# Designs tried in a protein design chat: VHH binders against q84jc2. Part 297

Target 1, 232 residues: q84jc2
Amino acid sequence: MSKMRNLVEEKFLEFYESWVIQLELYLHQLLIAHNNNTMSETELRHLISKLTTHHKAYYTAKWAAIREDVLAFFGSVWLNPLENACSWLTGWKPSMVFRMVDRLRKSRVVLVEAQVKKLEELRVKTKFDEQKIEREMERYQVAMADRKMVELARLGCHVGGESVMVVEAAVRGLSMGLEKMVKAADCVRLKTLKGILDILTPPQCVEFLAAAATFQVQLRRWGNRRHYVTHS
Below, E stands for the ipSAE of ESMFold2; O stands for the ipSAE of OpenDDE; V2 stands for 0.75 times the mean of E and O plus 0.25 times the DockQ between their complexes.

## First folded at step 18 (VHH)

Design lj11 (framework vhh_8fcz_2; also named lk10; at its last look DockQ between E and O 0.67; V2 from the best seeds 0.73)
Fold by ESMFold2, look of step 18:
Structure lj11 (fold): chain B 232 residues (1-232), chain A 126 residues (1-126)
Amino acid sequence: as target 1 above (232 residues)
Amino acid sequence: QVQLVESGGGLVQPGGSLRLSCAASGFTFSDHAMSWVRQPPGKGLEWVSGISGSGGQTQYADSVEGRFTIIRDNDKKMVYLQMTSLKTEDTAVYYCARMVYSELWKYLDSGKFDYEGQGTQVTVSS
């Protein structure tokens, strides 16, 4: 397992570094598209599709990696401490994205009442899905603790290869449970992103995606500088 | 003082080639992704191509992909745009630009690129 974790960590670190760099280049495109331009709605939707595809590529790579070693994603070596501090089940809490929408509404984006209603409905749905995941995690952790206590007690009463197999099964059960919860959280993240982009107009989508990309790129840049300064 | 100076534009026939240059000074060049943007006659700015700080990754607008190549030389603090198979639609003033991030929570500042130069004119005409 240890060799697999090291290999998974190295592969995903390379992927993530490239992925964030590409996100920054997409941010250049979004900012130019946002500025005074004669871009058609079709051109804007094409750019939005590129961003959506880029985000889906992140999850495709992540899901492949967590099948090999989900534990690598808890306290990820490819994230700086600031990025890790924002983590809830290996990523940003799905409902946190609505803070971005709210801030854009206050300063730059005007929404009609129909959009506001749909966004509020989506926010409620997203929080409901988050709560379902949190309840499942709690029940899973309790079930794992009970089984682990029984297994440890049995190790004190039994000898031989059967005891090793029980411990191995418990470790595999933990990993499978964590993988399921991480994937469920990621599905909520993707569903929420797509829901927001479906409610917003194409120019509003460009502005939202630019804000989200700016936050993520800046979080990495400023977190990295703070992490490597000699005044730690 | 931060400066970006574009050069290498000119008049060419359709199908021709040009190489644009951008000389950068006054900042840590390799820390910044760079873009070429252009302004066609009577239109707003259009993004053309971008390159990562290390030079390892690039992106191109669909209209120029396969025809244009962005290159950087971090030792010389230069960005280039190699243009081939030029079309009348490529006629524009071309600018070299970098992205500046002023604060963590500031999302957009009206789509501002920092330290744009004077640009270099590319004219593609029969």
Scores: ipSAE 0.619, ipTM 0.855, lowest interface PAE 1.5, mean pLDDT 79
Fold by OpenDDE, look of step 18:
Structure lj11 (fold): chain B 232 residues (1-232), chain A 126 residues (1-126)
Amino acid sequence: as target 1 above (232 residues)
Amino acid sequence: QVQLVESGGGLVQPGGSLRLSCAASGFTFSDHAMSWVRQPPGKGLEWVSGISGSGGQTQYADSVEGRFTIIRDNDKKMVYLQMTSLKTEDTAVYYCARMVYSELWKYLDSGKFDYEGQGTQVTVSS
């Protein structure tokens, strides 16, 4: 591993651990808000805004990091094996969040017909976008046996001097395609999340966000217990 | 058995200060984020402040930001809430709450938040 790769991993690990801790605190807020019928819409919207800002911060940090080393996110040392197994292109599968929406439908939350229709439309669109990205990824993976990859493989056996620089340049070139794919995937994630929040009422948004955060937190905790992983 | 015991409440004038304490037992204290919540008269339970398991990170409600400080002592299994510049609207029964990770879905489904302690009364009045 290059020093750069290790540095990116270490920095993002620290960031992510902190970010998840903050998410847990926000989750507590969401749970209390969800169970408080006296909160105003303004207060709820403010809480929702805090959570959306928190998520935006994650992607800001991620995109900064992937510019340095996108390959770090395909190893994702900050995630446990269970979390990694559930990952799609370095993050959550966009269409997965509709399971949280479905949960709302089965709970005390009453969605009006117009909301249901819009959510279904969004689901279809999200699925379509996912498939489009997957097809592009497949094309990219098939094309990986190109001249650059062959040269990288050959030069990778040599250490030091000009050879190292050539290898690094090749890796950066090859990573550009992956970065594009990851960004595309993240865009679908963000659009999907925004779409859902735009359809739901503030109380519904709070419940949705709480459900999503709960899932994320539990997945991490389950995985950590299974693999004896301790995070700071 | 999980126990949370709140103390430190009382009657104070506006602008006054109080320090609330919460003694925890019956669980691995450092593994759980802790929060202070309050029940104002005639209102629902509202979140006030939270602190991570290690104590390294904190959050505050906008209404108390800059006035309240949450801290924890994991060796003593204590959570504190230092309250300053108290206002009449801070009048409430205050509870410390454990983040119960195994019960997260229950909280979502039931529409009820479960807390263990008896709470401590804070009254801010001239």
Scores: ipSAE 0.883, ipTM 0.965, lowest interface PAE 0.5, mean pLDDT 91
ESMFold2 (binder alone), look of step 18: mean pLDDT 82; pTM 0.841
ESMFold2, look of step 19: ipSAE 0.609; ipTM 0.850
ESMFold2 (binder alone), look of step 19: mean pLDDT 82; pTM 0.846
OpenDDE, look of step 19: ipSAE 0.879; ipTM 0.961

Design lj12 (framework vhh_8fcz_2; at its last look DockQ between E and O 0.72; V2 from the best seeds 0.76)
Fold by ESMFold2, look of step 18:
Structure lj12 (fold): chain B 232 residues (1-232), chain A 126 residues (1-126)
Amino acid sequence: as target 1 above (232 residues)
Amino acid sequence: QVQLVESGGGLVQPGGSLRLSCAASGFTFSDHAMSWVRQPPGKGLEWVSGISGSGGQTQYADSVEGRFTIIRDNDKKMVYLQMTSLKTEDTAVYYCARVFYSELWKYLDSGKFDYEGQGTQVTVSS
């Protein structure tokens, strides 16, 4: 599989391995902060800011990389097969993080009714945005199938430099469309995360971020221990 | 079976230096990120520093950045904390720690983080 890696994949693999190791170190910080009931609001806000900065660094690196090769992010070499199978448009599905929010209802720091209402409104908005992206992707796929069929008919009748130019244009169009869809999905992810963190108190944010990091760490460890037959 | 043994604490004057040591046994040491945590008098546990399993990446609390250095030796199964420019507010019991990955959800559910060693006392006073 290392023979299949291009320059973009090698660079991002190195970045991601470092990034996830740093996330594990942040998880230790979050767990200690969750245990400590004497931390000030200022101290908690600093830790939350470090986590949001770390997540923003991931998307900064990702968006630079998808400019060069968006297809690398569909079936990524830096993720195990279980992690790849759980991806929705190159990442976690935005509505799924509300599973971590649901844990907070039984937390030591209880959500008040006003927070619950705002979180439900955000959940509905997030689901709506997901559905919009899914519909747009479906329309894009149909349009590409029709365009591809026309190009295949042309290739069946002739071959040469003009056919190569048409195929290259179709490939560029596919990559540009996928890049736009991936960025749109990432924007929904970022808006959802920011919305949740704005509604929660600092101790609740620490617990939420710890749960999210815990899920990512466990998914990686589970996937590395078990291998599944895949169709990719 | 798993043991973490801290040592190297003591009494120092403000501005002084100490080096803490942590001897690890009973687990695959290089597979685990390690942290130093501390408990100041009358406060809960406070995260100080962390280091990746390979030793290639470190993180520090803002209060100790530039003054403390975390180091590991995977051959000797040791973690160290080199402390300089010590302040009275650094007075605490210091523990080295790792999380059991099978216990992550239990840590969140209980709100209790377990540490395995007895710790080493650092006292900074004039």
Scores: ipSAE 0.699, ipTM 0.893, lowest interface PAE 1.1, mean pLDDT 83
Fold by OpenDDE, look of step 18:
Structure lj12 (fold): chain B 232 residues (1-232), chain A 126 residues (1-126)
Amino acid sequence: as target 1 above (232 residues)
Amino acid sequence: QVQLVESGGGLVQPGGSLRLSCAASGFTFSDHAMSWVRQPPGKGLEWVSGISGSGGQTQYADSVEGRFTIIRDNDKKMVYLQMTSLKTEDTAVYYCARVFYSELWKYLDSGKFDYEGQGTQVTVSS
């Protein structure tokens, strides 16, 4: 691994560990809010805003990092194996969040018909967008044996001097395509999340966000216990 | 058995200070973020502040930001809440709370949170 690659991994690992810790604290807020029927709509919206801001911060950091080395996110050393196994294009699969919505529907949450309809439309759209990205990924994977990739393979372990520039150029070329796909996937994630939050009422949003955070936190904790991963 | 025991409450005048303490036992303390929550008279439970397992990160409700400080001692298994510039609206029973991760889904379903301590009464009055 290049020093740059290692640096990107280290920096993002530090960021992510901090980010997840903050998420756990937000989870406390969400759970308390979920249990508090006396909170005003304004207060709930404020909490929702804090969470959305937190998520936006993640993607801001991610996109800055992928500009430096998108390949770091295909290893994702900051995730345990369980988290990685559940990953789709360097993050959560957008259509997965509808499982959280479904859970709400089966709980004490009452969705009106209009909400149900809108959520279904959003689910269909999200699925469509996922498939579109997957097709593009397939095309990219098939096209990997291009001139730059072949050159990279030819150089192999004999990288030095003039060859370093060739290898770097090849890697950059490959990375650009991957970066595009990762950004596209992230856009679908963000759109899906926004869409859900726009459909749900503030109390429903809080419950949804609590469920999502719960899933993420538990997945990490389960994975860490199983694989003896320690995080600060 | 998980135990959380709050102390340090009392009667103070507006502008006064109090330090609350929470003694925790029955679980791996450093593995859990801890929160302070409060229940004002006639109102629901309100989140006040939270601190990460290591103590390196903290969060505060807007209503207490800049006035309250949460700290923890993992060796002693203690959580503290230093309260300054107290206001009448800070009057409440204060609880320390943790998230029991194995029961998170039950919390979501039931609307419960792990704050089963007795709490400590804080009264701010002239």
Scores: ipSAE 0.855, ipTM 0.948, lowest interface PAE 0.5, mean pLDDT 89
ESMFold2 (binder alone), look of step 18: mean pLDDT 81; pTM 0.842

Design lj13 (framework vhh_8fcz_2; at its last look DockQ between E and O 0.72; V2 from the best seeds 0.00; counts 0 for: pae E 5.1 > 2)
Fold by OpenDDE, look of step 18:
Formats: sequence, structure tokens, C-alpha cells
Structure lj13 (fold): chain B 232 residues (1-232), chain A 126 residues (1-126)
Amino acid sequence: as target 1 above (232 residues)
Amino acid sequence: QVQLVESGGGLVQPGGSLRLSCAASGFTFSDHAMSWVRQPPGKGLEWVSGISGSGGQTQYADSVEGRFTIIRDNDKKMVYLQMTSLKTEDTAVYYCARTLYSELWKYLDSGKFDYEGQGTQVTVSS
């Protein structure tokens, strides 16, 4: 591993651990808000805004990091194996969040017909976008075994000199492609999240965000218990 | 059995200070973020402050930011809330709370939050 890879991994690991801890604290707020019938819409919207800002901060940090080393996110040393197993293109599967919505529907939350319709439309769109990205990723992965890469693979057996520089340049090129794919996936995530929040009422948003945060936190905890991983 | 016991409440004048304490038992204390919440008269439960399991990170409600400080002692299994510049609107029963992660979905379904303590009364009045 290059020093750069290690540095990116270490920095993002620290960031992510901190970020998740903050998420847990926000989860407390969300749970209290969920149980507080006296909170105004303004107050709820403010809380929602805090959470959305928190998520935006994650992607800001992520995108900065992937510019340095996108490959770090395909190893994701900051995630436990369970979290990694559940990851799609370095993050959560966009269509998965609709399970959270389904949970809301089965709870005390009452969605009006118009909301249900919009959510279904969004689900279809999200699925379509996911598939489009997957197809592009497949093409990209197949294309990796091109003539240039095969030749570079042979050259890579030699340590030092011009050959190393050529290989590094090629890897950078590949990384740029991967970065585009990751960003595309993140865009679908963000659009999906925004779409859901735009459809739901403030109280519903709070419950949705609480459910999502709960899932994320528990997934991490389950994985950590299984593999005896502790947060730093 | 999980126990949370709050103390330190009382009657103070506006601008005064109080320090609340919460003694926790019955669970792995350091594995859980802890929060202070309050119930003002005639209002719902309000989140006040939270602290991570390690104590390294904290959050505050806007209404108490800069006035309240949450700290924890994991060796003693204690959570504290230092309150300064108290206002009349800070009058409430204060509770410490933990998150039961294994029961979070149940809480969402039931609309309940996990706090078992009796709370401590804080009254700010001239």
C-alpha cells in the first residue's frame, strides 16, 4: 500500500468513526422528537435540517477523499465485514431505504394516497437509476482487461524505473473511472433521500430518519460484536 | 436490571447554576451514549444534551448551547449536567436516558423512549 492509501484510509477512518458517533447522538434527538407531540413544525424541520447537514458532511468528506484515493473505499477498512457485505458501490443501496418507508407504513404513520403514489414513483426511478449504474460498472469492469492493462501487468513485474510510472499512471486512469461511478451512485443516494424527505411530512421525516439511523447503527453494532471490533 | 437515578435538582433563581447527576447501573455503561432530557410543565419530553459512550463527543439543544455542559465518568458510571445561566424556561423534570439499540425498532413502533429514572425537579424562579 502506498503511503497515500494508508493516509486516506486512516483519515477517513477517523472521520467516519466520529461521524457515526455523532449520528448516534442525533438518533437520540430523533427518538425524543418522535415521542414529543408538542414540538412545532419549525422545530422538527430544524432537526431534520441538522440531520441532512450531517449526511451532506459525510459526502463532502467522502468526495474529497475519493479524489485522493477512490480505491480506499473499495476496501473500506473503517467498516466491519457485515457493513461491507451490505455495501453497494461504496455505500448503502439506494433502493434499500424504501424498506424504511415500508416500515413507516406498517407503523402508526399514516401516509395519504398521494404520498404513497409519489413514493412508488420514486422507488421505480431509484431502481432504474441503480440498474443503469450497475450496467456501466459491469462494462467498466470488463473493459479493465484491455490490451493496455495486460501489457502493464507484465511490465509490473519489474520493480522501478519507467515501467512503474506507467503502471501508476494507468491505475490513476482507472481510479478516475471508478470515482465517476462512485459519484454517480452517491448522486442516486442523495436524490433518493431528498425525494423521500420531500414527500414525507416533518413528523414522518423524523421517524424515517430515526429508522434509517437505527438501521445503520445496529448494523455496525451487530458486525462489531460478531468480529470483536471496537470503535476507537 | 437497568437503573438510572437522577439527582441534583432544586430551586434556583434566574442566572443561577445547578449540577445534575445520573447514576447508571445494570448495563455496560461505556457502550451507550447517554442523554439528558427534560419534561417542562404541560409540554412533551425535550432532548437537552447527549454524550458519546467514550465521552469524547457531545451535542446540545440550541436552547441550552453555551449554558449547559454534559460530562460522564465511565469508571463511576455517572453522567452529569452542569447548568449555568438558568432561565425560567429551563424549569422541568430532568431525566437521564440511554439508547437501547436492540429495542430501537420497538420504540419507533410503540412511540416510547427508554428512560426509567424518576427524574429530578429543576425549578427556576425569582
Scores: ipSAE 0.716, ipTM 0.879, lowest interface PAE 0.7, mean pLDDT 88
Fold by ESMFold2, look of step 18:
Parts: sequence; structure tokens; C-alpha cells
Structure lj13 (fold): chain B 232 residues (1-232), chain A 126 residues (1-126)
Amino acid sequence: as target 1 above (232 residues)
Amino acid sequence: QVQLVESGGGLVQPGGSLRLSCAASGFTFSDHAMSWVRQPPGKGLEWVSGISGSGGQTQYADSVEGRFTIIRDNDKKMVYLQMTSLKTEDTAVYYCARTLYSELWKYLDSGKFDYEGQGTQVTVSS
């Protein structure tokens, strides 16, 4: 008798499981491309495009789902506890992706001065956008708490349909506000990813995408193995 | 420890068929996605096809889609590549490959990510 899942959660769980499995197969393609010194630039750009399209498909499906139930994306049933613990506003924290870029710079990738300058500008912009969203979330949470308290106080004085309608409106307002904030965070994620891929050369993009996909697949595998070990 | 052994290659005429096999040992087979990769004469490795650990998802290179089928049997710890409508451009050494997920940066530095066998030669000629 597990917790009842709503329709949005069940549909997105099916989608996400398939999406991550497909990402793993794309990872194999990225790793082979990384080791293939005879691939043309056109072939590399095609593979990069497939990865970009795969990531866009995730957000297309997510944005459709959050219109139905944004709260499902806070503590998601399709993620293991480790994955949920690493989430910032329902996804990857955009500024942290630059740790992967920094790691590549130190070990494998020689960036020219122009690329370094552009990456630093993007890092600053990304951090600024993150901080803006965090400030908006704080203001939103305070405003919604104030509205909620006023409307709940009216419930103590009223019985009937108008009181129910006021509570329903407050809940709907909260959900729509959260949807807006989640979409804003996702837009920062997509803009940051696109910005990095625009600055890097095609071989460098393959290395970056391989590192990112490996981390995501490893996080899922490691988190699931801990569950299996502790379960048995 | 980890061992992948390919077999089933040979000489075949254009339009012919072959089935490659890969026997896996030394790891939890169903936990790992598997791929077939090939190396045509004088060229680098080309990814051909991949299959998820459960077998529920498959992907194919554009050049082989519709002609090749990847299958796995987790009970027998086998991966197969059913090749049909073979062309001379399919001539290559074919390798079965597994992905290491625990050694992210070591793989990117060393290039020794996949465990491959010695391969099986497929030659398509008149």
C-alpha cells in the first residue's frame, strides 16, 4: 500500500524513466565520438544537436506537466532521494554547471583567451539570474503567506461556498506563482547550457556533454544502489 | 575480470546477413547499457547501435537503421547484432562495448572507458 500517485506523477514517471535511459544511450554515442579522431565537424554538430533536442524535449514535457501539477516537481517520485537532495527549484543549479567546465579546463581542454572571457561573463550572468530568482522566491513566499493568513482567518468566520472559493483561489494563486518561478529557473538552465555550447568548439562540446551526462547517470545509479543495499 | 567476447563475423556478399554475438562476464550484466561499435579499414571507431540494460530502449546510427537490430538476453548475458542488407561500407571490425560510470574524469583523461574484446571481422565483398 504505497502512497497514491496522481495522474500527472504517473505519466511523468514513465516519461522520465524513458528519457534518462535514452540519455544513457546518447552518452555511449558521446563517448565514442570523443575517442574518434576521424569524425568530421558536421558529424559532431549533428550529435550535439541530438543532445540539445533531447534536453529540450525534457523541458517541453516538464512545462506541460507543471501546468497540471507544479507541486509534483518538489520531491519528485521519479527521482531517488539523492537526486531530490541535489535539486534547486526542481532541477540542476545553473551556476554549478561551471564546475564541469572548470574541471575540463584543468585536465583536458585548452581554451583560448576569448573563450575564457566569454565563459566568465556567462558565469557572472548566470549567478546574477540565479540570485534574482532567489530574491523573487523570497518575496513571493512572504506575499503568499500574508494572503494565506488573511484568507484562512476569513474561513474561521465563514462557512459555505464563498469560504471554499477563497481558499481555492489562494491555492490556485500559489500554484501559478510556483509554475512561473520554475519556468524562470528552467529558462536560466537552458540559456546557460546554450551559452556554454555556443562558446565551446564542437569537440569541446562533446566532452562537456559527455561529462554532464555521465554525472547525471552516475548520480542516478549511485542513489539507486544505496536504496537497493539498504533495502536488502 | 570483465570480459567481452565477440563472434559471428565472416565473409558475406552484398545483400547478405550475419548475426554477431557478444558473451559478457565479470559484471552485473543487466545493470549496463551495451553498444556495438565498428572500425572500418583505415578509419576511427563508429558507434553502430546501443541497448539499455533492461533491453527496453534501443538506438541506431543513421547508416544502419532499418537494416540492423540489437538484441540482448540478460539470462544468457549475451548481446547480439542482427545485420541484414549488408553493404560493402559495412566492412569493419565489430566490437561489443560496455560503459564505465564510476570513473568519469579518469575516462575522459585516459580514453580507456569501454571494455571491448578483440573484435570480430565482417567483410562484405563480391
Scores: ipSAE 0.235, ipTM 0.678, lowest interface PAE 5.1, mean pLDDT 79
ESMFold2 (binder alone), look of step 18: mean pLDDT 81; pTM 0.827

Design lj14 (framework vhh_8fcz_2; at its last look DockQ between E and O 0.59; V2 from the best seeds 0.72)
Fold by ESMFold2, look of step 18:
Structure lj14 (fold): chain B 232 residues (1-232), chain A 126 residues (1-126)
Amino acid sequence: as target 1 above (232 residues)
Amino acid sequence: QVQLVESGGGLVQPGGSLRLSCAASGFTFSDHAMSWVRQPPGKGLEWVSGISGSGGQTQYADSVEGRFTIIRDNDKKMVYLQMTSLKTEDTAVYYCARIHYSELWKYLDSGKFDYEGQGTQVTVSS
């Protein structure tokens, strides 16, 4: 119940809170653009570019943090970080974004057949890239199971000796492999986002980005509302 | 009942300054990011600037960055827009606004800006 966060995790959570706050301000812009028929295509593309840059900044900060301590992103469960991450490296599957696209198509956005075909092709490509990562993750899970003894030895012997040095080097090797896999998963997430924005028209991009931002902002706000009710 | 009341508009010459105020009531003010939006004569709404619930983050439209400053006072439930170096293009009715958040799963059905105040007229002319 009472958990201590390491320094890397704490700093990234502070970054994430600021990032979501900035996203909420962008949401204000997206909603005005959604409801305003007088914005030019150039103005819409500029706003879309700002959102793309904001999303890239999230991954830039995340990649810097995982270079310091990738295990912090697995809930500080260093004994079995891959197993406890529930098979998807520090996030949701990249293809989950298509649930938002599907909902928009049913509710608000009319897509022409060429767009529908391109979105389905992108969905297939995204799932193919996911499968490649899953195969690599499975190979890594096998290697990690053989290396659980290494992490337990690290707990029991952390002062010195040549055996401890070999164990520490092996743990660093596993951490570098995990970092590579987290970055690969994040790259698929970014490629999928950019692919969706390339297929949609600028007004459709604004609708999609507004829906995505609203979801993230509302998750934060629901957490805050529970806090206020509890303390009232 | 949610209320947003704008004031502080007026007639100024180009290069002049004005400070707009927005008094908010009927909701937990510090939970909500706030924006200033404006409607120039014969045009649709333009977003001008926004400020986070805590006041720690701000954003500005390119056309006003460096000239306008958004400020909030959560204890008084006020949002301000300090405008300097005013141009004739800044002539508009100015509104303060927030997002009305629906139930999480219903965002797309009812997510709207809440800017039901009368606004305040800013006129910049030589």
Scores: ipSAE 0.650, ipTM 0.866, lowest interface PAE 1.3, mean pLDDT 78
Fold by OpenDDE, look of step 18:
Structure lj14 (fold): chain B 232 residues (1-232), chain A 126 residues (1-126)
Amino acid sequence: as target 1 above (232 residues)
Amino acid sequence: QVQLVESGGGLVQPGGSLRLSCAASGFTFSDHAMSWVRQPPGKGLEWVSGISGSGGQTQYADSVEGRFTIIRDNDKKMVYLQMTSLKTEDTAVYYCARIHYSELWKYLDSGKFDYEGQGTQVTVSS
């Protein structure tokens, strides 16, 4: 593993650990807000905004990191095995969040018909976008045996001197395609999240975000207990 | 059994200061973020401040930002809230709160939050 690769992993690990800790604190806010019927719409919207900003910060950091080494995110050393097992193209699968929405529907949350219709449309669109990305990924995987990949394979463990530049060029070429796909996936994630939040009322948004954060926190904690992973 | 015991409340004038304390027991203290919440008269429970398990990260409600400071001592299993520049609108019963991670979904479903303590009364009045 190159020093650069290791550095990217280390930096993002530190960032992510901090980010998740902040998410847990936001979860406290969300749960309290969820139980407070006296909060104004303005206050709720402000809380929602804080959470959306928090999520945007994650992707800002991620995209900066993937410019340096996108391959770091296919190992994702900052995640435990359980989290990694649930990962789709370096993050959560966009269509998964609709499970959270479905849970809301089965709870005390009342969605009007117009909301239900819009959510269904969004779900269909999200699924379509996921499939499109998956097809592109398949194409990329099949095309991996290109000149650069073959050159990289040929060099193997005999990397040194002049060969280092060749290997780096090959890796960069391969990484560009992966970066494109990761960004595309992230765009679908962000669009899906925005779409859901635009359809839901502020109280519903708070509950949705609380559910999503709960799922993420629980998944991490379950995985850490099972695999004895410690985080700061 | 989880126990949270709040103390330090009282009557103060506007602009005054108070320090609240919360003694925690019955769970792995350092593994849990802790929050202070308050219930003003005639209003619902509102979040005030939170601190991570290690104490390295904190959050504050906008209404108390710059005036309140949350800290914790994991060795003593204590959480504190230093309140300064108190306002009349800070009048409330204050609780320290823990999230029971195994009960998160239950909280979402029931609308109940885990604050087992009796709270401490803070009254800001001229």
Scores: ipSAE 0.869, ipTM 0.957, lowest interface PAE 0.5, mean pLDDT 90
ESMFold2 (binder alone), look of step 18: mean pLDDT 83; pTM 0.850

Design lj15 (framework vhh_8fcz_2; at its last look DockQ between E and O 0.54; V2 from the best seeds 0.00; counts 0 for: grease 25.6 > 24.2, SAP .756 > .668)
Fold by OpenDDE, look of step 18:
Structure lj15 (fold): chain B 232 residues (1-232), chain A 126 residues (1-126)
Amino acid sequence: as target 1 above (232 residues)
Amino acid sequence: QVQLVESGGGLVQPGGSLRLSCAASGFTFSDHAMSWVRQPPGKGLEWVSGISGSGGQTQYADSVEGRFTIIRDNDKKMVYLQMTSLKTEDTAVYYCARYLYSELWKYLDSGKFDYEGQGTQVTVSS
């Protein structure tokens, strides 16, 4: 049976498909820029700005959607199984990007000592923030067996009249908690990304963003091939 | 074997128009976004425009925005670049390009733009 999608899922699926397509086109720009030694710093910064704006647009859309139905993002029907398997609290795990940076360092990116130090500090901070969120999530998950959830479970079998109102109230309460956690996670993502971009030089930023975009686009492509998912 | 063959270049005066064509073969054309890139004299390769696999989405460099239009025909496996209001600074060899994706875990060293075609020369001069 085809899983029924709600309106939020459908809208965000359309958005995300479009967003990823745009990301792929930006990736083309980044890759060409990376190989163009004649581009000015101003031009590179402009390109970086375009990419950061693109990412901000994603979170703007996401946050609007989660206000309506945060639970949609815990199913994430717009993602293939491979993408979902790589997800942490409805997105990429912030600490993962440092592994990307490490790999860049092993390739052709040369970081000065000051950059290395700052990146390490940022890594520590990011990890700390991740753990804090995970602890909160754990507490939330344990609390799921509270009176509200028990009532919800009971009423779920007899949805009608006053029962509907009680169920809706319970769901809203739970959703609000989840929304807070998702937003917190997204904030860590955004802070981490900003932090990295602030530490790296414009050429390094372009390379980093290209790597990140490549990873994301390839993850989707590989996942779709393996699971026969067709996206427009 | 992947082939990209560009055509349509020429000599035009400033303010003139040209339409470039790219014939693609050797891969699933609709599965790949395509780009136009150009090599100005004495400069590096620069991105000009891109179009999604389906053709539904496009991007342009700021320098060509509003003047150039990229379109594709997936049935014919063609990419086009309509250029209008041409400027002297548009003078370059133009290439159509596909990005070659490699294995997922090689994302940092993965792939390259395939623009091994001969390109087509566009010269804008009074």
Scores: ipSAE 0.862, ipTM 0.950, lowest interface PAE 0.5, mean pLDDT 89
Fold by ESMFold2, look of step 18:
Structure lj15 (fold): chain B 232 residues (1-232), chain A 126 residues (1-126)
Amino acid sequence: as target 1 above (232 residues)
Amino acid sequence: QVQLVESGGGLVQPGGSLRLSCAASGFTFSDHAMSWVRQPPGKGLEWVSGISGSGGQTQYADSVEGRFTIIRDNDKKMVYLQMTSLKTEDTAVYYCARYLYSELWKYLDSGKFDYEGQGTQVTVSS
């Protein structure tokens, strides 16, 4: 269990590094596509499809890793996500993507009133789905805490192989529940991404995907520089 | 002062080969992903190929995949584009480029790379 947690984390971090590097190369394509007046709608949609496929590949790899060890995605203290319902499950909060759309709208992208209405409807739906996940996470945290308290009471009176089996079953149940919650959060992220790309025109999608890719690439670079500064 | 200098272009018959070179100076070369882009006559810029800073990952436009190979030599601060099976539609001015993403909105408006060289002409004709 303990070795798989560390190994799973290492393998996923290697994947993620490669994934972000590939995203940076896709960003070069997006930037060129943005300034090419002769690209057809079909060519733009093909590039957008490559980016969508790349994002889906991230979640495919993440879900495979989570099946092996979901706790590897919760830092050094595996119960922290259960104790803080305001923390978002192993990733960015889905509704944050609308701040990126808002920045594009304020600076360079003119959205038709129909698009604005659809984006606001999607924003509301995304926030509703977020709140649903947060409520389910809180209920799960309470249920798991209650089981932990019962086991701790039993350990105070009984220690042995039976206690180990009960603790292992509780940990397995916690892991399965967390896996379901992480996948639910990721599904909201994917549905929100798809919804935005369906509302925007192909040139607007290129601008949005370029902004998103830039943010993720820069966060990776900032994380590396912060880590270097902290340890130097 | 950042500088990118392309070379290796020329006239070649269809089916021929060329190797383009880009010499980089004025920055930490291995920290930057590099791309080759091209501008065919009368058309806008097309992205051709990209390579990560370490050289470990590459991408190719569909139209050149299997025919072109991007390579970098971080010790010599060079990036290359090995072109084979050249076609008349590969005729273009080829540029190597790097991007800075700190002011994305500015570059989206301008449509410019942060740094690009003078380009090198590739002409494929009989």
Scores: ipSAE 0.591, ipTM 0.850, lowest interface PAE 1.8, mean pLDDT 78
ESMFold2 (binder alone), look of step 18: mean pLDDT 84; pTM 0.866

